# Designs tried in a protein design chat: VHH binders against Pleckstrin homology domain-containing family G member 5 (PLEKHG5). Part 3

Target 1, 101 residues: Pleckstrin homology domain-containing family G member 5 (PLEKHG5), of Homo sapiens (Human) (o94827r584to684)
Amino acid sequence: QLLLEGSLRMKEGKDSKMDVYCFLFTDLLLVTKAVKKAERTRVIRPPLLVDKIVCRELRDPGSFLLIYLNEFHSAVGAYTFQASGQALCRGWVDTIYNAQN
Below, E stands for the ipSAE of ESMFold2; O stands for the ipSAE of OpenDDE; V2 stands for 0.75 times the mean of E and O plus 0.25 times the DockQ between their complexes.

## First folded at step 1 (VHH)

Design L09 (framework vhh_lunsekimig_d3)
Fold by ESMFold2-Fast, scan of step 1:
Order: sequence, then C-alpha cells, then structure tokens
Structure L09 (fold): chain B 101 residues (1-101), chain A 120 residues (1-120)
Amino acid sequence: as target 1 above (101 residues)
Amino acid sequence: EVQLVESGGGVVQPGGSLRLSCAASGFTFSDYYLYWYRQAAGIERELIASITSGGSTNYVDSVKGRFTISRDNSENTMYLQMNSLRAEDTGLYYCARVPDWLYEGEYDYWGQGTLVTVSS
C-alpha cells in the first residue's frame, strides 16, 4: 500500500516554500506538515488521488510539478515539490507513474 | 544581492582529501535547498550533491560514500568534504541555489567556482 515516503519542500502559487513530509500510497498522496515526532503529524492538504495527478519533472534538477485534475480533466490545483536532488526527484515521479500504471 | 563564494579548491594526489566551502549572503540561508555542481572541461555541469533546509542529503552515485555535504546555518556556509579523490573528480566545483519554475523572478545563483585538480 505505501510505496514511498519522505521529506520534500512544497510551493503553491506565489507562497513561500514549506517543509512537508509526503506519503505516497497506491491510490493517493498525503501531504503532511514536517515534524520531528510522529505524534505531531498533520495532513495539510486534502488527499490527492493518484489517478487525478499529472506529474512532470521540471528543468530545475531537484523539482517536479504536480497538477491536480477534476472529473472533467481540468486543472484545479498546482504544486511544485523540491526533492534533495535529481535522483530523489526522479524517484518520486517514477513511483507516481508506477502507481498510476 | 544574492552571492555565493566558493573556496577550498586545490591540487591533491589521488586518494587525498579536500574540503570545499560556500559562503552565502543576500538571502535567508536556512530557508533554501542548496547544491554542489561539478563541471569538467568540455562537459556540461552535473549535480554532485544536495542538502535540504532540514539537512537531508543526496548524492550522485559516483561520489556516494566518498563526499559529504553539510551546512552551518549560523555561519551561512555550506561545505563539501571530499575523500578518496580520483582523477575523474577533477573540475570546477560550483555551489548553487536553484529555483523552482512556478515563481517568476527567481533565478539560478552560482558562485565563481573553485578548481579541484586530482593528479599525481
């Protein structure tokens, strides 16, 4: 069920980047606030269904774009995630693609 | 104004060690992911190591286990400890702050580079 988890930095619109801890499951992605202890974990965005995600690597080597679609295939949200490097970024994008099959 | 200044490069024999420093100014250092890139003559720049604002690190396979990236937020400085150096590690080493693509006006910031030469 759980495919990948880890620390990322998330940007939404022109807001500043924030530290997040993400959990990618076979059917959804959860974005949580980065915390040092498990008892403080908090989901900060509604769950993102994997089959409604469009994901692509960005020219910035550690970053990927995540676009969230509604039932009519129209974009209703956009997030940029920064990983700690190119390999980790590729890992996130590839695992999302694998979850989508 | 954003500035990154590298130092610590030099000539070293194979198997030797060097520590590179990157002194940053003009931005809130602790808030950014930071990167070390390497450029050999005639080769495009490649990402060698990265460090997140929280201290998580990543490395290209060719340097994993030999290089260690770290940061000192109190001194606004990032480091690259390079051990077991090989001839193929020779090149210009750049520290960088690279933006995401959803915010216009953010730019790549690069230092001047510091030369590392591994030769016998």
Scores: ipSAE 0.000, ipTM 0.139, lowest interface PAE 14.7, mean pLDDT 78

Design N01 (framework vhh_7n9e_1)
Fold by ESMFold2-Fast, scan of step 1:
Structure N01 (fold): chain B 101 residues (1-101), chain A 121 residues (1-121)
Amino acid sequence: as target 1 above (101 residues)
Amino acid sequence: DVQLVESGGGLVQAGGSLRLSCAASGFTFSSYAMYWGRQAPGKGREWVSGISGSGGSTAYASSVKGRFTISRDNAKNTLYLQMNNLKPEDTALYYCAKDFYELWGSEYDYWGQGTQVTVSS
């Protein structure tokens, strides 16, 4: 069920970047508070259904855009994620694509 | 006390095949997604492939998709990477990991030995 997890930096709209820890499952993506070595984790956004996600690598190396669609295929959320490197960013995007198929 | 032991690397000619193994102990293997990563000489670490705990879902880096196949045998607590049509640019030290971040550095202060793959032209 769990495909990929890890620390990312998330930006939503005009807000400041936030450290997050993400869990990608076959059916959903969970965004939680960044945890370096804690037993507790807090989900900070509603679960994002994998089949409602559109993602694209950005020109900024190591970053990708995630757009969340409603049932009418309209964008209702947009997030920019920064990984620690370009290869890790590609790993996230590729794993999301595989989860959608 | 997680222990991961990689094996199966070696020297192979371009176009050849190798099968890597990762023997796991110290945790409930079937409950965790597992990953392969690599580091080429003079390059950074990169993710190669991932597989869910049940083996029902897999993911691959674009550079290896169609050539590499990740699999697992939960009865043997073993992770595999079948590498076909190897290219010189696949030359790297290959690592397996229970935690994705173990592939990308020392955020978790964990490093396995890895297994060296060398592809000659």
Scores: ipSAE 0.000, ipTM 0.155, lowest interface PAE 14.5, mean pLDDT 77

Design N02 (framework vhh_7n9e_1)
Fold by ESMFold2-Fast, scan of step 1:
Structure N02 (fold): chain B 101 residues (1-101), chain A 122 residues (1-122)
Amino acid sequence: as target 1 above (101 residues)
Amino acid sequence: DVQLVESGGGLVQAGGSLRLSCAASGFTFSDYAMYWGRQAPGKGREWVSGISWSGGSTAYASSVKGRFTISRDNAKNTLYLQMNNLKPEDTALYYCARGLEYFYDTSGLDYWGQGTQVTVSS
């Protein structure tokens, strides 16, 4: 079931930040971005299973780190997300942790 | 100075309950994630539970999930651990700790309390 959705800015590795729209469900996180029209989005990363996510709030205000693990518990992805403010960032981190418990 | 003081431990029969408290001082409590850990006699420290600065997110070790509940009162600078259906295997020194970041283990903890002893008899 859907727990939280909203706009974030995502950074992966050395690439520039990009605007994304994320949907957090009880079992997975979907990362999407707008394709042309505002009402249309495309999933840009494979679904991130909540059980394979390691989430860390960052010192940079309003940002959190998400590390994705494979079946062998090895890191295969790392994403930095920035919310519009610190309260929204807390909302994302808190909801991810609750989905994992 | 940062200080963490645990209380509420004691002797309890298997199946019983205890509520632990951790009184924090010397820092802005609401800015930090807080954790409970334990150390059984002759063993290393192990993580038990964690809670975000807002109290909105919690995490538990598999061995205590469904039996223990972590909570906090930011107005009182106090962390709690409600322990239900206690087992002899839960016998340990329980201590609270302050975290620099939110995580499910003890690797980023910077201050620890002295602990409160919990003994569960069969």
Scores: ipSAE 0.000, ipTM 0.131, lowest interface PAE 15.9, mean pLDDT 79

Design N03 (framework vhh_7n9e_1; at its last look DockQ between E and O 0.74; V2 from the best seeds 0.00; counts 0 for: pae E 16.0 > 2, grease 25 > 24.2, SAP .699 > .668)
Fold by ESMFold2, look of step 2:
Structure N03 (fold): chain B 101 residues (1-101), chain A 122 residues (1-122)
Amino acid sequence: as target 1 above (101 residues)
Amino acid sequence: DVQLVESGGGLVQAGGSLRLSCAASGFTFSSYDMYWGRQAPGKGREWVSGISGSGGYTAYASSVKGRFTISRDNAKNTLYLQMNNLKPEDTALYYCAKEWIPYDFEGTYDYWGQGTQVTVSS
């Protein structure tokens, strides 16, 4: 079931920020990017299982951190997302939290 | 003092349309992202849609995408929700918010309006 979708800006590791379009399902978060020719989005990262996400707002305005855990509770990925404002950022964080409970 | 006043709710048949309005005062409206939420009886609060201060970015819950359109008129300090192809499951108290607080927290509800009731009959 799709719970939320929208535009975000994403940073992973040392890479520069990238515009993405995210889809949050009941159990998965997909990170996609528009494909210019095809009027569609392309999944650009492995699907993130919602129950393995730790999500926290950051001090920088409109940003949140997403830590991805393996089944042993060890961090195996880290992503920084930027929404257009703090309130949209909180909407993403809250929706992820609600999907986990 | 921040005030948010919702209007435009009512009783409509399934497949019908309504346009909700939220009149805002007590803050610089154009500087803030704005949100619509809803609450059905016996259910928790549900995020519905958000719009950036300029109106350039929008986001929707999957249950309403393609049917609802959020918009704002910064000259009139007014937020809108156009609701098309309404379904019985859209029945709820609809409210606008200046800040979206992901947790229920005492004192943060002062940024939400009292809401306007939307009832969709089958």
Scores: ipSAE 0.000, ipTM 0.191, lowest interface PAE 16.0, mean pLDDT 79
Fold by OpenDDE, look of step 2:
Structure N03 (fold): chain B 101 residues (1-101), chain A 122 residues (1-122)
Amino acid sequence: as target 1 above (101 residues)
Amino acid sequence: DVQLVESGGGLVQAGGSLRLSCAASGFTFSSYDMYWGRQAPGKGREWVSGISGSGGYTAYASSVKGRFTISRDNAKNTLYLQMNNLKPEDTALYYCAKEWIPYDFEGTYDYWGQGTQVTVSS
């Protein structure tokens, strides 16, 4: 069920970014962060159900937006990720899209 | 003009290894993320792995994670894919690409090479 994994930067606020490691499964996206002390990764956000994600590539190269929808198809959350470059960003967006179809 | 030339493919037995290379020209190599993709017979193109321009970020399809390693030498304008523990299901034409475009109805990519054939026998 795992489709894609890799490093991303996740925006926290206007000017802050966090290095994360994401796992994209067929049904959910996990955002994790390395915990050096424990030599492990931990989930740092609630799992994002793939079928509730609207993914959009942003004008900023390498960045894409995940809008999280509720059962009424209203936006209830948003995450901005940066994949260092446009190509990697597209890889993520493409894989997410394919998972939704 | 952007040119990508893949090499290193061949016939290997299951469990074997190959190292693919992609020679890039016609653009500032280090400024762009690069991808490997593949297309198996009768299947669509599949994204395999990507690496940032600097090489600091990598990503892998789960099907190849732990077995394949993407790398690049920006001084040589070359992209690499080390393929270990190859499986029959890895059999495909492998492409390197400058950009991997999200799904479109035509399934096109901006720039990719002619590909190198990888065949893994059981």
Scores: ipSAE 0.054, ipTM 0.505, lowest interface PAE 3.0, mean pLDDT 87
Fold by ESMFold2-Fast, scan of step 1:
Structure N03 (fold): chain B 101 residues (1-101), chain A 122 residues (1-122)
Amino acid sequence: as target 1 above (101 residues)
Amino acid sequence: DVQLVESGGGLVQAGGSLRLSCAASGFTFSSYDMYWGRQAPGKGREWVSGISGSGGYTAYASSVKGRFTISRDNAKNTLYLQMNNLKPEDTALYYCAKEWIPYDFEGTYDYWGQGTQVTVSS
């Protein structure tokens, strides 16, 4: 079931931040690329399974970190997301936490 | 001194509507994202809906999407939640909140209001 969706800015590794549109389901998170018109989006990362995500709020206001784990509990990806502000960031973090529990 | 005061709750029948208001003072209202949360008896707090400072971005929990609408009037320093097609499951104390503290990872936020009770009957 879909729990939350919305616009975020994403940074992975050394790359510049990019506009994304994310869909959080009970079992997975989909990261899609925002386009100029926003009529269509493309999934830009393989689905991130909720039970393999470690989510942490960051010191930077309105930002959170997602660490993706493999089946051996080793980190294989790290993504930082920026919401439009702290209240919306907390919505993402709380909803991810609730989906995991 | 930051203050948030909720109002507009009450008793309604299932299928009814309520509009909640949150009067904010003590800070530059338009500079901060705001959200509504709720807590049902015997349950933890649940995030309901959020809105950016400009009002340009909104987000909703799936349980309320399509039924609730968050909005704000920055000239009046007021946050609103329009609740339509209410269900008994929406019965809860509703809070408005200003931006959360970056170090608080338990879903707590700075400057919470006292809440306004919403009760939905048959």
Scores: ipSAE 0.000, ipTM 0.226, lowest interface PAE 13.0, mean pLDDT 79
ESMFold2 (binder alone), look of step 2: mean pLDDT 82; pTM 0.829

Design N04 (framework vhh_7n9e_1)
Fold by ESMFold2-Fast, scan of step 1:
Structure N04 (fold): chain B 101 residues (1-101), chain A 122 residues (1-122)
Amino acid sequence: as target 1 above (101 residues)
Amino acid sequence: DVQLVESGGGLVQAGGSLRLSCAASGFTFDDYAMYWGRQAPGKGREWVSGISGSGGSTAYASSVKGRFTISRDNAKNTLYLQMNNLKPEDTALYYCATYDLFWESGPYSDYWGQGTQVTVSS
């Protein structure tokens, strides 16, 4: 079920970037707060269903956009993720695309 | 301190087999569930297989199910991954980890060891 996990930086709207640790499963993506030593990781966004995600690599190297849709195919959330490099970013985008197929 | 040291990687042709080992120290080995993960060139980290502390329960990613077998020897504090029918897409750096490892904050924080490289040629 778990396809990919790793550290990313996330930006939502006008907010500053935050460190997150993400888990991509075949049916959903979980976004958790990156925590320091001895602290438990916490899920900070409702689970994002893979079938409701629109994912696109961005022109900024190492970044991708994730748009979340409601049942009417209207955008209800938008998140920008930054990976540690362009190759890792491509890995996230490809794995999300494969999970959707 | 928890220490995990991976070994057993190498170059192998498609259809071949390898057995990876993970030597663990610094904790009561049989109290911790563990897993193998991998990172392919140009990809993010991917969970491969997990095993309970007792060895009584195992789980596998769909891409490796039926080809890979995770096991452990609690008397030797060692975790194994037997890899059969290897494919070029299995080429990756393989790491072991415990589900109870804590990691430090930051986009590059990594609680996996240095890993062992597996390269599968066609």
Scores: ipSAE 0.000, ipTM 0.084, lowest interface PAE 18.4, mean pLDDT 76

Design N05 (framework vhh_7n9e_1)
Fold by ESMFold2-Fast, scan of step 1:
Structure N05 (fold): chain B 101 residues (1-101), chain A 123 residues (1-123)
Amino acid sequence: as target 1 above (101 residues)
Amino acid sequence: DVQLVESGGGLVQAGGSLRLSCAASGFTFSSYWMYWGRQAPGKGREWVSGISGSGDSTAYASSVKGRFTISRDNAKNTLYLQMNNLKPEDTALYYCAKGTYVEIYEGSDFDYWGQGTQVTVSS
C-alpha cells in the first residue's frame, strides 16, 4: 500500500513554506506535520486522492507542483513541494505518476 | 460496533437551508476523519465534504464550496453539515462516513457509512 514516504517542504498559495512528512500510498497522499522522535504524527490536510492529483515537476530543481482536482476537474487546491535534492524530487514525481496509471 | 445515524433531511425549496446531523458510536470519534457523501437517483455516489478528527482541516467538493459547512462536536460524537442556498441538484440521499485514519500507516478509504437521510429540493 505504502509506496514512498519522507520529509518535504510544502508551500500553499502565498503562505510560507512549512516542514511536512508525506506518505504516498497507491490510492492517496497524506500530508503530516514533521514529527519529533517522541511525538505522534498529525495529518494536516485532507487526504489527497491519487486519481485527483495533477503533478508537474517545476523548473526550480528539487520542486514539484501538485494540483488537486474535484470530480468536475476543477482545481480546488495547489501545493508546491520541495525535496532535499533533485533526485528525490524526481522520485516523488515518478512514484506519483506510477500510482496514477 | 460502529454505528452512524444520520438525521435532519427533509423537503425544502430552492434557496433554503437544512442542517444534517450524524450521531456516531462504537469508536473514538475524535481520532478519525469524518465525511459526508451523497447519492442522487440514477447517479453514482459523490463525495461532499470531509473534516479531520480535531476539526482543524476541512475539504469540500467544488459543487458545494461556499454553500455547505462541515463541522463536528467531539464531546457529543456528532458530525454536522450546514447546507445553505440549496439547489434542485442537491437532491440526494446524504450519508456520513467514517475514515480509516487512527494511525498514520493506514489508508484513508471509508470503513463504514450509515443508512442516510433524504434531502429533496423543490424548484
Scores: ipSAE 0.000, ipTM 0.100, lowest interface PAE 17.1, mean pLDDT 77

Design N06 (framework vhh_7n9e_1; at its last look DockQ between E and O 0.26; V2 from the best seeds 0.00; counts 0 for: pae E 13.5 > 2)
Fold by ESMFold2, look of step 2:
Structure N06 (fold): chain B 101 residues (1-101), chain A 123 residues (1-123)
Amino acid sequence: as target 1 above (101 residues)
Amino acid sequence: DVQLVESGGGLVQAGGSLRLSCAASGFTFSSYEMYWGRQAPGKGREWVSGISYSGGSTAYASSVKGRFTISRDNAKNTLYLQMNNLKPEDTALYYCARDEFYGLPYTEWFDSWGQGTQVTVSS
């Protein structure tokens, strides 16, 4: 079941932020990017299982942190996402939290 | 004082359309992100759509994507929701809300809603 979709900016490690389009399902999160203006999109990261996500809103407005865990509860990925503002950011964080419950 | 006044709800047949408005006053509307939520009978509150302060970014719940369009007019301090191809499951009280970020738990950030406007979709 698809719960939420929309545009975000994503940073992984020290790289510059990039524009992405994310789809949140009940069990996974897909990170995609437009290939051309003809509205073709491509998944650019392995699907993230919702049950392995730790998500925290950051003090900086409009940003949240997503930590991805392996089966041993060790962090294997870290991403900073930025929405255009606070309401969109809270929408993402709240929806992810609710999907985990 | 912050005021949010929703309007435009009503009774419509399945497949119909409604346009909701939210008139804002008592704050600098163009400095705040805005969103629509809804509460169906016997259900909890559901986030529906959100829009950035400039209108340049939007997001939608999957249940309404492609049917609903959020927009704003910062010159008129008004938020809109165009609802097309309405379905019985869209029946709910619809609220606009301003993001209120002063230490409230994230499950409580919806409590800054207006009175709401009822949308009822008959089969």
Scores: ipSAE 0.000, ipTM 0.268, lowest interface PAE 13.5, mean pLDDT 79
Fold by ESMFold2-Fast, scan of step 1:
Structure N06 (fold): chain B 101 residues (1-101), chain A 123 residues (1-123)
Amino acid sequence: as target 1 above (101 residues)
Amino acid sequence: DVQLVESGGGLVQAGGSLRLSCAASGFTFSSYEMYWGRQAPGKGREWVSGISYSGGSTAYASSVKGRFTISRDNAKNTLYLQMNNLKPEDTALYYCARDEFYGLPYTEWFDSWGQGTQVTVSS
């Protein structure tokens, strides 16, 4: 079931941030690239299983880190997300933690 | 010396409405983003809604979107949650919290702020 959705800015590695629209379900997180009006939102990453995510708030206001683990619990992806504000960032982190527990 | 005091909970029938208040003291309320969380008996904590410093930006968990409205009055140092069309599954202790510059880990979120106000929705 869907728990939370919204606009975020995503950074992977040293590349520029990109605008994404994310959907958090009880089992997985979908990262999509927002497209305006005429087209459907496109999924830009394989589904991220909630039980394979390590999520932490960052010292920078309104930002959180998401580390994705493989089946051996090794990090295979790292993404930085920026929400529109600190409370919204907390909402993402807390909802992810709730989905995991 | 930070204090958050929740009030406005109570017993209500399904389809009813309640307005929760959170009175803040001991800090500059207008400098912090605020949010509401809840915890049902025997369940984990759930983030419900958040609001920016000015009140110009809000966000909601999907379970409450369209039914709940978060707002704030910075002159009165008070946070509100207007809850409409309440469902039995909304039964929980409701807590308010301030966001920190660096944020707190989720596990410490309710350990630091507010005593909560009980909302019970009967069918």
Scores: ipSAE 0.007, ipTM 0.294, lowest interface PAE 9.5, mean pLDDT 78
Fold by OpenDDE, look of step 2:
Structure N06 (fold): chain B 101 residues (1-101), chain A 123 residues (1-123)
Amino acid sequence: as target 1 above (101 residues)
Amino acid sequence: DVQLVESGGGLVQAGGSLRLSCAASGFTFSSYEMYWGRQAPGKGREWVSGISYSGGSTAYASSVKGRFTISRDNAKNTLYLQMNNLKPEDTALYYCARDEFYGLPYTEWFDSWGQGTQVTVSS
């Protein structure tokens, strides 16, 4: 079931910033990017299982951290997402959290 | 003291409409982003919608997008949720909550909730 979708800015590391469109399902988060000229979206990251995500809001308004864990509960990925506003950011974080429970 | 008082809930048939209100007091309403959440029986709290302090930005859960509309009247210190085309799965206790607007430190989830207003949608 699709829980939430929308535009976010994704950061990987210090110098990476990319506009993405994310789909949050009950068990999966998809990160996609618009393909120019094709008016379509492309999955640009492996699907992230919701139960392996640790999500936290950041003090930076509109931003939240997403840490992806492996089967050993070790962090194997980290993303910073920025929404257009705090309300939207809160929606993402809360929805992810709720999906985990 | 911060107070949030929800109203407007009730029993409605599927396809019907309700308009929820949240009366805020005890704080500068216009300085906070506001949210609606809900909790169905046996389920956890679910985020439904959010609105920026000025009302210029809104967000919706996919489950309610296109059917619900969040709005606010800062002059009246009131938050609204227009719910159209209601479905049985929308049955829940609906809460309003606040959070600080842009530039303020992180707060854990929502710092204040009301007592909620019950919405029941019959099939």
Scores: ipSAE 0.021, ipTM 0.370, lowest interface PAE 5.3, mean pLDDT 87
ESMFold2 (binder alone), look of step 2: mean pLDDT 80; pTM 0.809

Design N07 (framework vhh_7n9e_1)
Fold by ESMFold2-Fast, scan of step 1:
Structure N07 (fold): chain B 101 residues (1-101), chain A 121 residues (1-121)
Amino acid sequence: as target 1 above (101 residues)
Amino acid sequence: DVQLVESGGGLVQAGGSLRLSCAASGFTFSDYYMYWGRQAPGKGREWVSGISGSGGSTAYASSVKGRFTISRDNAKNTLYLQMNNLKPEDTALYYCAAPEYLWDTSYFDYWGQGTQVTVSS
């Protein structure tokens, strides 16, 4: 069920980047963030269904774009994720594509 | 001090097999997602395979799926990569990495020095 997890930095629109911890499952992606020192992670975006995701590696090294579509194929969310390096970024994109097939 | 030490690389003919090991110390190994990456001559670093802290989840790059198997032994603080049916295109420096999550705005991977894998045609 769980395919990949790890730290990413997320940017939505023109907002500042924020640290997130993501869990990629066979059917969905969860974006989480710690809320207190001793607490577990908190889900900060609605679950993103894998078959509704459009993912593109970006020209900026180590970054990828994730567009979320509704049931009518209209974009309802867009996020830029930055990994610690290009290798991990490629790992995220490849694993998302594999989960979609 | 976090240390990652890779071993098991070498020269092998196409179609052969190698098993890489990564000895980890200085952190609670079972709490970390770990991965294997590689860097071929003249190319950037490429993610190869990853495994969750418990070992319950694994993922692979399309180029190695079905040929490579990642595993870990948390009692021995060791990460493994079993490489079968090696191809000349697998020639690279292989390294293990532990991504670090910091609650603040900093993040990075801990890297090993790597172990060289050379596959002759």
Scores: ipSAE 0.006, ipTM 0.263, lowest interface PAE 11.8, mean pLDDT 80

Design N08 (framework vhh_7n9e_1)
Fold by ESMFold2-Fast, scan of step 1:
Structure N08 (fold): chain B 101 residues (1-101), chain A 121 residues (1-121)
Amino acid sequence: as target 1 above (101 residues)
Amino acid sequence: DVQLVESGGGLVQAGGSLRLSCAASGFTFSSYAMYWGRQAPGKGREWVSGISWSGDSTAYASSVKGRFTISRDNAKNTLYLQMNNLKPEDTALYYCAKEIDYYFGELSDYWGQGTQVTVSS
């Protein structure tokens, strides 16, 4: 069920970037942040349903945008994720697209 | 109206070479990063290689690094993939993709129809 996991940096609006650890499943994306207790993980956003995600690559090196839609197809969240490189960024985008089929 | 047309695929023996081309139109080619992806039957898309808008930066999947070379000719609006030392596991439909750009209220994802590469052993 788990398709991809890894460290990313997340930015929401004009707020500062934060380190996150993401888990992409066939049906949802889970955004977590490690807490200081070893191997503890805190979920920092409600699960994002794959069928409500609009994803695309950005011109910023190794970054992609994720828009979350409500039941009326209106945007209710927008997040910018930065991967450690362009190859990994493309991996995230492609895996999300594959999960949406 | 964005269009991408791949060509250059074919049947080749293991250890052989092929050069793929992607003819782009309907957008300012020199302003976008471009990518090559592939899909084997019954499998999802696999990212293969990418090149920056200027051609100054390239990246490769570990499975093809050292064997494939991506390049572009901005004057001709054409993307290339030089494939050397081909292996049976490189058999797939190869397609090019434009960097996804966001405009207010709209998203687009443009992939060509692809060109088939078959590597026999």
Scores: ipSAE 0.000, ipTM 0.131, lowest interface PAE 16.4, mean pLDDT 77

Design O01 (framework vhh_7ocj_1)
Fold by ESMFold2-Fast, scan of step 1:
Parts: sequence; C-alpha cells; structure tokens
Structure O01 (fold): chain B 101 residues (1-101), chain A 119 residues (1-119)
Amino acid sequence: as target 1 above (101 residues)
Amino acid sequence: QVQLVESGGGLVQAGGSLRLSCAASGSIFSIYAMGWYRQAPGKQRELVAAITSGGSTRYGDFVKGRFTISRGNAKNTVYLQMNSLSVEDTAVYYCAADYEWLGFYEDYWGQGTQVTVSS
C-alpha cells in the first residue's frame, strides 16, 4: 500500500538537484519527475525496494541520505533528498524506517 | 516536445575513430542532461556517457579514456568522440535527454545510429 507521497528535491552524486515527486509504498519507493500540471509524471529511477534501502537523516536540516544496495548488500547508489522543512524530512525518514520493520 | 536526431554512425576499422552527433530540437537544450546509450545484439542497453546541464560528465567503465562527451550549446548538439574503437564497440548508439540528469528512465530518446567496427 501507499504510505506517503510528496514533493522532494533529489541529488545524486555531484550532479545538480532536481525536483521529484516520490511515492513510498510498503515494499518500494518510486521516484518520479516533477513536471508541469499539464504534463505526465514519469518514474526516473528503477523502483527502490524498501528492504534494499539504508536511510539516514542528515545534519543538514531537512535532508536525508538514501543508500541503495544490490542483491549482495553492496552499495550501488546514493541519493540525497531535501524536504521543504525539517518536520517533513523526519516524516519521510520515520515512514521509511516503519516500512522496513 | 524535444526531438533528438543522431548522426555520424557508420562502418569503421578497429583502432579507428568516429564522432557521433545528436541535435536537439527547440530551446530547452541548455536545461537538459544529455548522453549516449548503446545496445549490441543480445545485450541490454547500457549508458556510455552522460553530460549534465552544468557540464559534469560520467562514463561507462568500458569506454573511460577512449570516449569523450561534450556539448555545443550554440548548435544544440551533444557529441561523442569515439577513439581506439574495437569490435566490442559495435552497437546501435542512442542519444537520450532528461531534465537535470541521465539515469534509467529518460524523457527523450533518439532513433539510434548504427556503429559497426570491423576487425
């Protein structure tokens, strides 16, 4: 089931931040491209399985780190997400933790 | 809304060079990440090279040191300079564009251009 959705900003590696709209389900996180109302949204990363995610709130207020593991538990991706505020960021991190447990 | 047109593919001998070009339609080129994928017969499509709107580049391990990606904003064109080509580089090369960065799910794809490297 869908647990949480909303707008975030995402950064991967040293690349620029981009606006995304994310859907967190009990088993996966979908990252979609934030587009104008009249345009279709699109999934921009392969579905991130909740049991393959390592999520940590960052010291930078309103930001969290998401590390993605392959089937051998080796890190293959790292994403930084920024919410519009600290409370929303905490909500994302807590909901991901709850989905993992 | 964005159309990508590849050119520069063809037949080349091993050890040779080719330069691929991808012309983007419209005025949105400057805000898009651009790049090149390739797909050889029987293989999955793989990312060869990418360049962000800010100019940061990323390369597949199999082409590092041999291929160079660049963009020409005045011509709305992204280029892939391919040096020291080997038979393993034979594939259809696809131009792709995405807002901010290139990954797995791209906004736009070109039709592809064939590159064949003979021994």
Scores: ipSAE 0.000, ipTM 0.120, lowest interface PAE 14.7, mean pLDDT 79

